VH-VL binders against UPF0659 protein YMR090W. Designs and how they scored, part 23

Target 1, 227 residues: UPF0659 protein YMR090W, of Saccharomyces cerevisiae (q04304)
Amino acid sequence: MSPMKVAVVGASGKVGRLLINQLKANDSFSTPLAIVRTQDQVNYFKNEVGVDASLTDIENASVSEITDAIKAYDAVVFSAGAGGKGMERIFTVDLDGCIKVVEACEKAGIKRFVVVSALKAEDRDFWYNIKGLREYYIAKRSADREVRNSNLDYTILQPGSLELNKGTGLLQPLDKLEEKASVNYSINREDVASFIVESLLHPNATVKKTISLVNGNEPMEKFIQSL
Key: E = the ipSAE of ESMFold2; O = the ipSAE of OpenDDE; V2 = 0.75 times the mean of E and O plus 0.25 times the DockQ between their complexes.

## First folded at step 21 (VH-VL; framework fv_flanvotumab)

Design p1 (from k3 with heavy chain S107E; at its last fold request DockQ between E and O 0.45; V2 from the best seeds 0.00; counts 0 for: pae E 5.2 > 2)
Fold by OpenDDE, fold request of step 23:
Structure p1 (fold): chain C 227 residues (1-227), chain A 123 residues (1-123), chain B 108 residues (1-108)
Amino acid sequence: as target 1 above (227 residues)
Amino acid sequence: QVQLVQSGSELKKPGASVKISCKASGYTFTSYAMNWVRQAPGQGLESMGWINTNTGNPTYAQGFTGRFVFSMDTSVSTAYLQISSLKAEDTAIYYCARDESYYFDTEGPFDYWGQGTLVTVSS
Amino acid sequence: EIVLTQSPATLSLSPGERATLSCRASQSVDSYLHWYQQKPGQAPRLLIYDASDRATGIPARFSGSGSGTDFTLTISSLEPEDFAVYYCQQRSNWPPYTFGQGTKLEIK
């Protein structure tokens, strides 16, 4: 079959940039599209990374504008986020930004959608009393619900705390997640990117799934087979 | 209200050790990384590195390996900087500064700072 | 590492005047550029983040602009309390993260 065409929303993020490089290096994929917010980012991806880029600020773009940017692609990855830069942007990027991309996928007839969320977003008892992150998790939980209610072949990835270390390729099995102390719910960003790629390559195992991602001792290949 | 309160000024001899504390309040300590910044007298700001307050994993900037140790005690929401084998050139004000949450895939500013701790190393 | 160069080293102005401070990066840092204000005997305070967003409690007379390698901090009309040292900081995708050497804004 022909290589899959993937558009990455939030390509300028750390996970996004790692993902773009991995997609570019994998023959199962065509050259990916980086969807970014600024012209400087467009220049970076085109001139330094060697991939195409679309200037589409999902915070301010309409659903129609987003649709036009992604309509030529087979799958969309959403890895955008505002971080801790204000409640306003949490709602316009993490929540409504994701919703607009979902709507754009539906409008374009794109079925495959992978989103990077947050660990245990559906577990209010886990995050409700984390001072500083309540609004973030409310947005992520709500976005995930909208994704689940969509007509997309979605995968919701919920990583733990993000690290900058080199990828290990090893994950904690889902049925053994609780065997780890919560303090150890962490994952390297490169492993998140790697698993996004694996999710795209293994739709039978990952479509319509919500998957917690934490580093452990199980190879990703075995992890996927157990899903 | 978010606050970072550091321990008081220190006067040490060369070769001695010092341990500075940074107590956090007003937010969940274990959800945000803590940075350390050095400022020598009359000089600019210098990043020393940071500690992941969830895992305890420290990251040291170039020039701050060996004698510098980041640690923490989550039970009291406190980060620590220990400097061993002190030298005269270690004389400086040391700041702790809160990072963004490590749940975020972005690198934000240092939005809250401790008041600083003066360490003077003199014979 | 990415080197940030601030200019001028010292800026002498009077209250009511417009101040323009520059920060140049040795390579692109996108919009991941922040400004801090430090008054004598005090800790630094976040002033502007992501090149152009004002931190909480920062007066409207402070503004930031720029992207890539060239950034500017502007104070439209200087108040007496604005005379301090200003630092830029880059926090691009990967460490090391660095500060500029600072610009001292002093009373003329």
Scores: ipSAE 0.678, ipTM 0.876, lowest interface PAE 0.7, mean pLDDT 95
Fold by ESMFold2, look of step 21:
Structure p1 (fold): chain C 227 residues (1-227), chain A 123 residues (1-123), chain B 108 residues (1-108)
Amino acid sequence: as target 1 above (227 residues)
Amino acid sequence: QVQLVQSGSELKKPGASVKISCKASGYTFTSYAMNWVRQAPGQGLESMGWINTNTGNPTYAQGFTGRFVFSMDTSVSTAYLQISSLKAEDTAIYYCARDESYYFDTEGPFDYWGQGTLVTVSS
Amino acid sequence: EIVLTQSPATLSLSPGERATLSCRASQSVDSYLHWYQQKPGQAPRLLIYDASDRATGIPARFSGSGSGTDFTLTISSLEPEDFAVYYCQQRSNWPPYTFGQGTKLEIK
């Protein structure tokens, strides 16, 4: 079968950069598209990373502009975010940026959509009083609801605290997630990127799912089998 | 507001040990890595590494994998740097600095710094 | 290890002049480059993050530009309090995260 063509919104983020590299290195995928917000970023991805890039600033782009950027692709991954600085961008990127990409996928006829959200976004008691994160979680929860209300073949990934360490490939089983409550809910960014790849390769297990991602002791292959 | 308050200056003899504290306030301690930075007299900034405040796991930069130990006590939101077998060349100001939040997917800066702790090692 | 080379090592200017400080990386750091100011006897403070974004409370006369390997910090019109040492820092990919050696901005 033909390799899957994936467009990555938020390719310049830490997860996005890891994902671009993993997609490029995997023969099941064609060269991915890096959707970025500046011409310097376009030049970086084309010249130094060696992948396709589109100058499409999600915060300011119309749905029509986003549609044109992604229309040749089979799947879209949304991993863009404000980065915790610039409260207005949480609203215009994490929330409305995601909504616009969903609308663009619908307009372009692209069904496969993966979004990077946040752990326990539906549990307001979990996040409402975490200093500095309330607005971020409001946006992520609202975006997740819009994704669920779409007709896309979506996967909502809800990672825990993103860490800088090298990935382990090991996840906490969903039915044992709360065993981590006394330790931590964290995951290496490399493992988030790897799980996005696995989600795209296993649509029967991941379409229309909301999946909590926390590092644990179960290999990703077995984790996916349990979905 | 975010504050990092370090323990006071230390005067030590070669061969002794020192433990520097960095007490955090105004944010969720376990949501941000804590970095350690050394500045020898008249020299630039030198990253020593960090501690993952979520797991307690340290990562040391090259050159700091021996006598330097990062630790923490989450119950008091405090990170520690211990230096054993002190040498004259360990004379420096040691800073703690907060990393960007684990919850955000960015290549964040060190946005808040402690005031620094001068360690002087002399015979 | 990614090496950051700052130039010039020392920049001697008068108040009111424009300062241009350079930081060059040995390999690409995308836009994950940050600038810090350190005044004598003080801890460093963040000026610019992600190559071009001004930190909270930093005056508009400070600006950053660049991506990949070549980055610039510009101070459009020097004030007396701007004479300090400036460091760039890369936070790309994986450890080690490194600082440049510094540029000392001093009164001419």
Scores: ipSAE 0.348, ipTM 0.711, lowest interface PAE 3.9, mean pLDDT 89
ESMFold2 (binder alone), look of step 21: mean pLDDT 90; pTM 0.928
OpenDDE, look of step 21: ipSAE 0.579; ipTM 0.842
ESMFold2, fold request of step 23: ipSAE 0.225, 0.199, 0.233; ipTM 0.666, 0.658, 0.662
ESMFold2 (binder alone), fold request of step 23: mean pLDDT 90, 90, 90; pTM 0.927, 0.927, 0.931
OpenDDE, fold request of step 23: ipSAE 0.653, 0.603; ipTM 0.869, 0.856

Design p2 (from k3 with heavy chain S107D G108N; at its last look DockQ between E and O 0.33; V2 from the best seeds 0.00; counts 0 for: pae E 4.1 > 2)
Fold by OpenDDE, look of step 21:
Structure p2 (fold): chain C 227 residues (1-227), chain A 123 residues (1-123), chain B 108 residues (1-108)
Amino acid sequence: as target 1 above (227 residues)
Amino acid sequence: QVQLVQSGSELKKPGASVKISCKASGYTFTSYAMNWVRQAPGQGLESMGWINTNTGNPTYAQGFTGRFVFSMDTSVSTAYLQISSLKAEDTAIYYCARDESYYFDTDNPFDYWGQGTLVTVSS
Amino acid sequence: EIVLTQSPATLSLSPGERATLSCRASQSVDSYLHWYQQKPGQAPRLLIYDASDRATGIPARFSGSGSGTDFTLTISSLEPEDFAVYYCQQRSNWPPYTFGQGTKLEIK
C-alpha cells in the first residue's frame, strides 16, 4: 500500500510537533501536512522541519477553505486547542474548529479522523467543578459528540493530564483505568503522539472508538490488542 | 481572580534554612503546575524548576538540586520552596509562577506570578 | 541547554517611538517563546505567549513575531509605562526551560 497522507491540525502544538516528527520518521506515512495559523509557523515547518505546511487558521477559516487544505490527504488529525487562551478561543477552536474540520473531512471525502480530546469528557462529575477547566471540557464533550455523530471513521483520544517527559510507550489498560488514583491520570505528550500514529496504523482496533490514554505499564502494542 | 501571594521577606544567616510559601487562589490549585524563579540582585530571571500540583512531583533545574525542595499543601492551595544550608549567593528574590493547566496542550507560559519573596543571607 | 540571547542589552528611546527587541535561541524552540515585562520592584508580567499571541489585558501596541530561533517583540508606539526590562523565555518540548538575559528599555 502507498504511504498514508496525513494532515495535522494543531501541528504547532506540543503534541502536534511530536506527531509531525513521528509521521516523518515512519515509512507507512508520506510527508505530513502541518496545518498552522501563522506565516511564521508555515516558514518554520517548511524551512526548519522539512514538511509541507498550510496557512489555514481554523479559527477563522471557512469549511471550504479547510476542505481545500486537506482534500489531497487520506487522514486528518485534530490536535488543536485553545482552552488556555481564553473562552472565546475555546468556542472557536476546541469546539467549532473541530466541527469545521469534521465538516471539511466529510466534504472532501476523507474518512479517517483522529481527534485529541480530554480524559473523562463525558463525566461531568469529574470536571464540572474544576475552575478553569469547565468551559474547556464543555467544548471537548460537545466536540466529541459532533465527531461521533459524523460519518467519519473517527478515533477520539481522551488523554489524561499532559506531561513533558519522554515517551514510555506504556499505557494503562482501559479495564484497569479506575485502578489508578485520579492524581495519576497523566500521560506524556510524546506517548499521545505515538498512540495517534498507532491509531492510524490500526484502524480495525481504533475506528469509531473513544479511548482513554493514561500512562501505565502495558506496551502500546498489547494495549491496542485489548481494544 | 487568580492570585499568588507569597510569604514575607526573610533575613537569614549562612547555614540556616528558609521556607517560602506561595498561596494560590481564584483557581483550582491542583490543575496548574507551580514554578519557582530566582532573581539575584540586579540579575535576570532564573528558572529553578516546578512542582506538579496534582502529583506532588518536583522537577529541579540544573543547579537547584540538593538544597532546594519544592513541596505543597493542597488543603490550603499553597506551594513551598525550602532552601537549606543557605549561602550568601542565595540572596535573591524568589517568585512563584503558575503554568497554564496541564490539561491543555500549550507551551504553558507563566501567566500569573507571586509578588516575590526577598531572601537575604548575611553574616 | 537552549540559550536565549536578547539584544540589545539596553535600548534607549523616547515615548512615541517604535521599539524592536530581539531574542535569539541557540537552537530551534519552535513557537514556544514567551515575552515578559518587569518593572522596577515588581514581578514579571506575561506579555506575549506562543511567539505572537498577546496575553489578556496587553495593549495592541505590543506584538510578537518569529519562529524557530529568531524572535522579535515590537512596541509600535512607546508609552511612558512601557519602559521596563523585557525577558524572553523558551518552553520547548523538553526542559530545561530558560530565560534570556533581558533587554532594558529605558527612556532617552
Scores: ipSAE 0.368, ipTM 0.762, lowest interface PAE 1.2, mean pLDDT 94
Fold by ESMFold2, look of step 21:
Structure p2 (fold): chain C 227 residues (1-227), chain A 123 residues (1-123), chain B 108 residues (1-108)
Amino acid sequence: as target 1 above (227 residues)
Amino acid sequence: QVQLVQSGSELKKPGASVKISCKASGYTFTSYAMNWVRQAPGQGLESMGWINTNTGNPTYAQGFTGRFVFSMDTSVSTAYLQISSLKAEDTAIYYCARDESYYFDTDNPFDYWGQGTLVTVSS
Amino acid sequence: EIVLTQSPATLSLSPGERATLSCRASQSVDSYLHWYQQKPGQAPRLLIYDASDRATGIPARFSGSGSGTDFTLTISSLEPEDFAVYYCQQRSNWPPYTFGQGTKLEIK
């Protein structure tokens, strides 16, 4: 069987870098494409990491430019974000960047799409009064809705607070998550990347799903079986 | 614009205490951890630990438990370092530095530093 | 604890020359290696993050390379303002996150 060809939008982010390395190391996948914003990042992924890279600045790129970058690939992962660089980039990257990639996938005939969103994005009561995060959650919720309304075989991942510790491979079962927002949930970025890989490898369990990702005590394989 | 502004230098006697402030502006204080870094005279940089600004939970590096206390006041976007029972070896410049984001995957850690606070412990 | 060893301890060069600074980790830190510049009497400033990415406002003469245990900071053509102390830092495992002991880049 032909290994899956994956394009990663936001490959220069911390989740993205971990994902690129995990895809490269897994024989179920061909060499991934790192979609990045600067020539220095292109050079790094090509020369130091040893993968394909495309200079495609999602904030400023047209849908046509994005389509050309991804059209030879089987699946697209969207892990890009503005960071804390101001409200404008939340709209132009987290929201419209995601929408443009969805449209590019539709134009290119690419069905498989995985997006990294945010925990409890649908729950306005959770985030509406959190200073500094309202706009971020508005963008994530709105992007998630556009993804759900697309014709793509999507998976929406909603991780908790991101940490950079070594991944454990252990998730909190969905039926044991607290419904109230009083519990602080986090996940190691390495586990987010690992779950993206597992999502791509288990489409029957993950397509058309919105999945809360929080570290816990259940092995990832068992977690996926319960979806 | 992101800024971290620390309180001024301190001259203390052994056995006294000091509380250093680090006031943040230009970003959401609770979206990033706050790290503390020590630099003794003529020496390199030493990480002391950090405070989780979402929960208020501090984490201390080895050797910084007990006499060193991290705290914060989110209403004024300020982190604090308190050192009790000051010793001569506590003479150093103390920096605050913004740690990694809890939400934004693409931000880089330690991207903004305070100007440093010199604490001198002398008889 | 991951120990970062920088070499050389002191590097004496003239403006216009190429500087190469080394940082070696006692165990793999993947790409989680950062470089800082500290000028006399000033706070450290982030130069390079995640091994190779330039921080905002850092000129192109600064570049970083490496992964795993061996990392390099290169300054392609030294300017007078580049003479400072340079520190590497690893952020792969907590606690403690650690700094190298520094390389002093001085004018000869």
Scores: ipSAE 0.297, ipTM 0.690, lowest interface PAE 4.1, mean pLDDT 88
ESMFold2 (binder alone), look of step 21: mean pLDDT 89; pTM 0.918

Design p3 (from k3 with heavy chain E100Y S107E; at its last look DockQ between E and O 0.82; V2 from the best seeds 0.00; counts 0 for: pae E 5.0 > 2)
Fold by OpenDDE, look of step 21:
Structure p3 (fold): chain C 227 residues (1-227), chain A 123 residues (1-123), chain B 108 residues (1-108)
Amino acid sequence: as target 1 above (227 residues)
Amino acid sequence: QVQLVQSGSELKKPGASVKISCKASGYTFTSYAMNWVRQAPGQGLESMGWINTNTGNPTYAQGFTGRFVFSMDTSVSTAYLQISSLKAEDTAIYYCARDYSYYFDTEGPFDYWGQGTLVTVSS
Amino acid sequence: EIVLTQSPATLSLSPGERATLSCRASQSVDSYLHWYQQKPGQAPRLLIYDASDRATGIPARFSGSGSGTDFTLTISSLEPEDFAVYYCQQRSNWPPYTFGQGTKLEIK
């Protein structure tokens, strides 16, 4: 089997950069494509990371432009977000950016799509009163809905609060998620990247799934088997 | 509107302790990390570390361990910096500064700052 | 730790002139580089984040560029209120997060 070709939207983010490195180091994948929004980022990935990069600003690019960027690839990972850049970018990136990439995948005939969302996006009681994040979650919830309504082989990953620690490879089982206190709904970014890779490697277990990602005590291999 | 309001200036003697408060408003306190920055007179900015306002877990930068303690009280949306065994070299303005939400995939800038608290240590 | 070196230490210019401030990192910080402005007696204010994005309310005359180890803050045409101290900050993958030593932009 030929190595899978993966394009990563939001490659310049923390998770995205970790993912690019993991994909590059895994023989199951060809050299990934970093889809980025600035020329400086293109230069970074080409010159510093050693991977190909596409200057495709999903905030401003048309569906056709995005399609052209990804059409040669087998799978697309969407890990982009406004990242605190304001309400406008929540709508143009988290929401419409994701929708445009979904449409581009459909147009290109790309079936495999993995998106990084947010923990409990469909649970209004969880996020509605988090002042400062309501709009973010509204966008994530809506984007996830659009993904589910697509014809893609999608995986929606919904990580908890993102931490900057070494990856553990250990996750909280889904049926035991509620056993953790809300303050413990966290996951290391490196583990998110790792699970994106596992999602791509295990389509039978992850296609058309919405998966909450929180660090715990269960190895990812066992976690995947339980899906 | 997001606002960080710090406690007033402090004058202390060497060996004493001080506790600075930073009260947050306009957002959910427990969803955004709080950073502390020191600025000695006529000097630049120094990152002291931060507190995870969700877990309460503090992280201290090098040089700010031991005598420096980050804490918080979620019931009043307030972060605290305590400095014990004060020294003359602790004389500085201390700032609290908000970070991005934990759900954002970036270690973002400090987008909102307190007005600063002057701590003067003098015999 | 990552060391940020700003240059020049002091920049003397007149209103209307172009200002170019440099921030160099001892190792790559990707695009996790931010710029702050501090006026006397005030707290720092965020100007540019993620190397090139302007913070809310920041005039268009301020721009940032760069990635990896070399970053630049540019003020296309200086206004009187722009004379202040400017700091860069890196927030790369691991602490400690450090600031540059600052560039003082003073009026000639």
Scores: ipSAE 0.625, ipTM 0.859, lowest interface PAE 0.7, mean pLDDT 95
Fold by ESMFold2, look of step 21:
Structure p3 (fold): chain C 227 residues (1-227), chain A 123 residues (1-123), chain B 108 residues (1-108)
Amino acid sequence: as target 1 above (227 residues)
Amino acid sequence: QVQLVQSGSELKKPGASVKISCKASGYTFTSYAMNWVRQAPGQGLESMGWINTNTGNPTYAQGFTGRFVFSMDTSVSTAYLQISSLKAEDTAIYYCARDYSYYFDTEGPFDYWGQGTLVTVSS
Amino acid sequence: EIVLTQSPATLSLSPGERATLSCRASQSVDSYLHWYQQKPGQAPRLLIYDASDRATGIPARFSGSGSGTDFTLTISSLEPEDFAVYYCQQRSNWPPYTFGQGTKLEIK
């Protein structure tokens, strides 16, 4: 079976960089494509990381430009985000950037799509009064709805607060999420990257799923078996 | 409008302690880490570490693991830096700075800073 | 620990001139490099984040470039208010996230 060719939108983020390295190191995958927005980032991924890179600024690119960048690939991961400093970019990257990539996948005939969204995006009571994050959650919830309405074999990952520590490989079971205090809804970025890899390797368990990702005490392999 | 307002300057003797406050407004305090930065007179900026306002767990840079304590009170959106057993070399301006959001996968700059608190330690 | 070395230590220029400030990292920091401006008696102010992104309200004359180990802050045409100390900061590796020692941009 030929190794899976994965394109990563948002490769320059911390999750994206961890994911690129993990894909490169895994024999089930061909050399991944890093989709980045500056030439300096292209040079970094090609020369220092040793992977393919495409200069495709998702904020400003047309669907046709994105299609051309990804068309040779088997799966696309969307891990891009602009954050709270760029409110306009929440809509042009987190929302419309995601929608354009979905459309590009459909145009290119690429079925497998994994998106990094946000924990409890469907639960307006959870996020509506979090000052400074309402617009972010509106965009993520809307993007998730567009992904669900697509023809793609999607997986929507909804991580909690992203942390920098080394990954543990241990997740909170979905049916026990509410047993954990909300101040502890967090996950190490390395574990998010690892779960993306496992999602791609276990499509029967993860296709058409929306999955809350929070660190806990259950090994990732057992967590996936329960999906 | 995001603001970080620090407590006023302090004059202390060696061996005393000081507790600096940093009160946040204009955003959800528990959604962004809070950093502490030291600047000795005429010197550059030195990262002391941060407190994870989501969990309350502090992380200290090397050299700041002993007499320096980060804490917080989420009910008043305030972070604290306590320095015990003050030494003359602790004389500096101490800044709080808002760190990255836990919800965005960016490494984030220190985008908002407190005005600084001068701590002077002299006999 | 990642050491950031800024050069030059002092840069003396006149208004209207172009300033080029360098920051070199002891190992790759990817694009997780930020630039701050500090005027006397003031807190630092964010200028550029993620190597090349201009912070809100920062004039277009400020630009950043680079990735990996070599980074540049450019001020295309100096204004009187631009004479200050400039710091780079890496956010790639903890502990600790580190600052460069600063470049003082002073009026000639």
Scores: ipSAE 0.227, ipTM 0.660, lowest interface PAE 5.0, mean pLDDT 89
ESMFold2 (binder alone), look of step 21: mean pLDDT 91; pTM 0.933

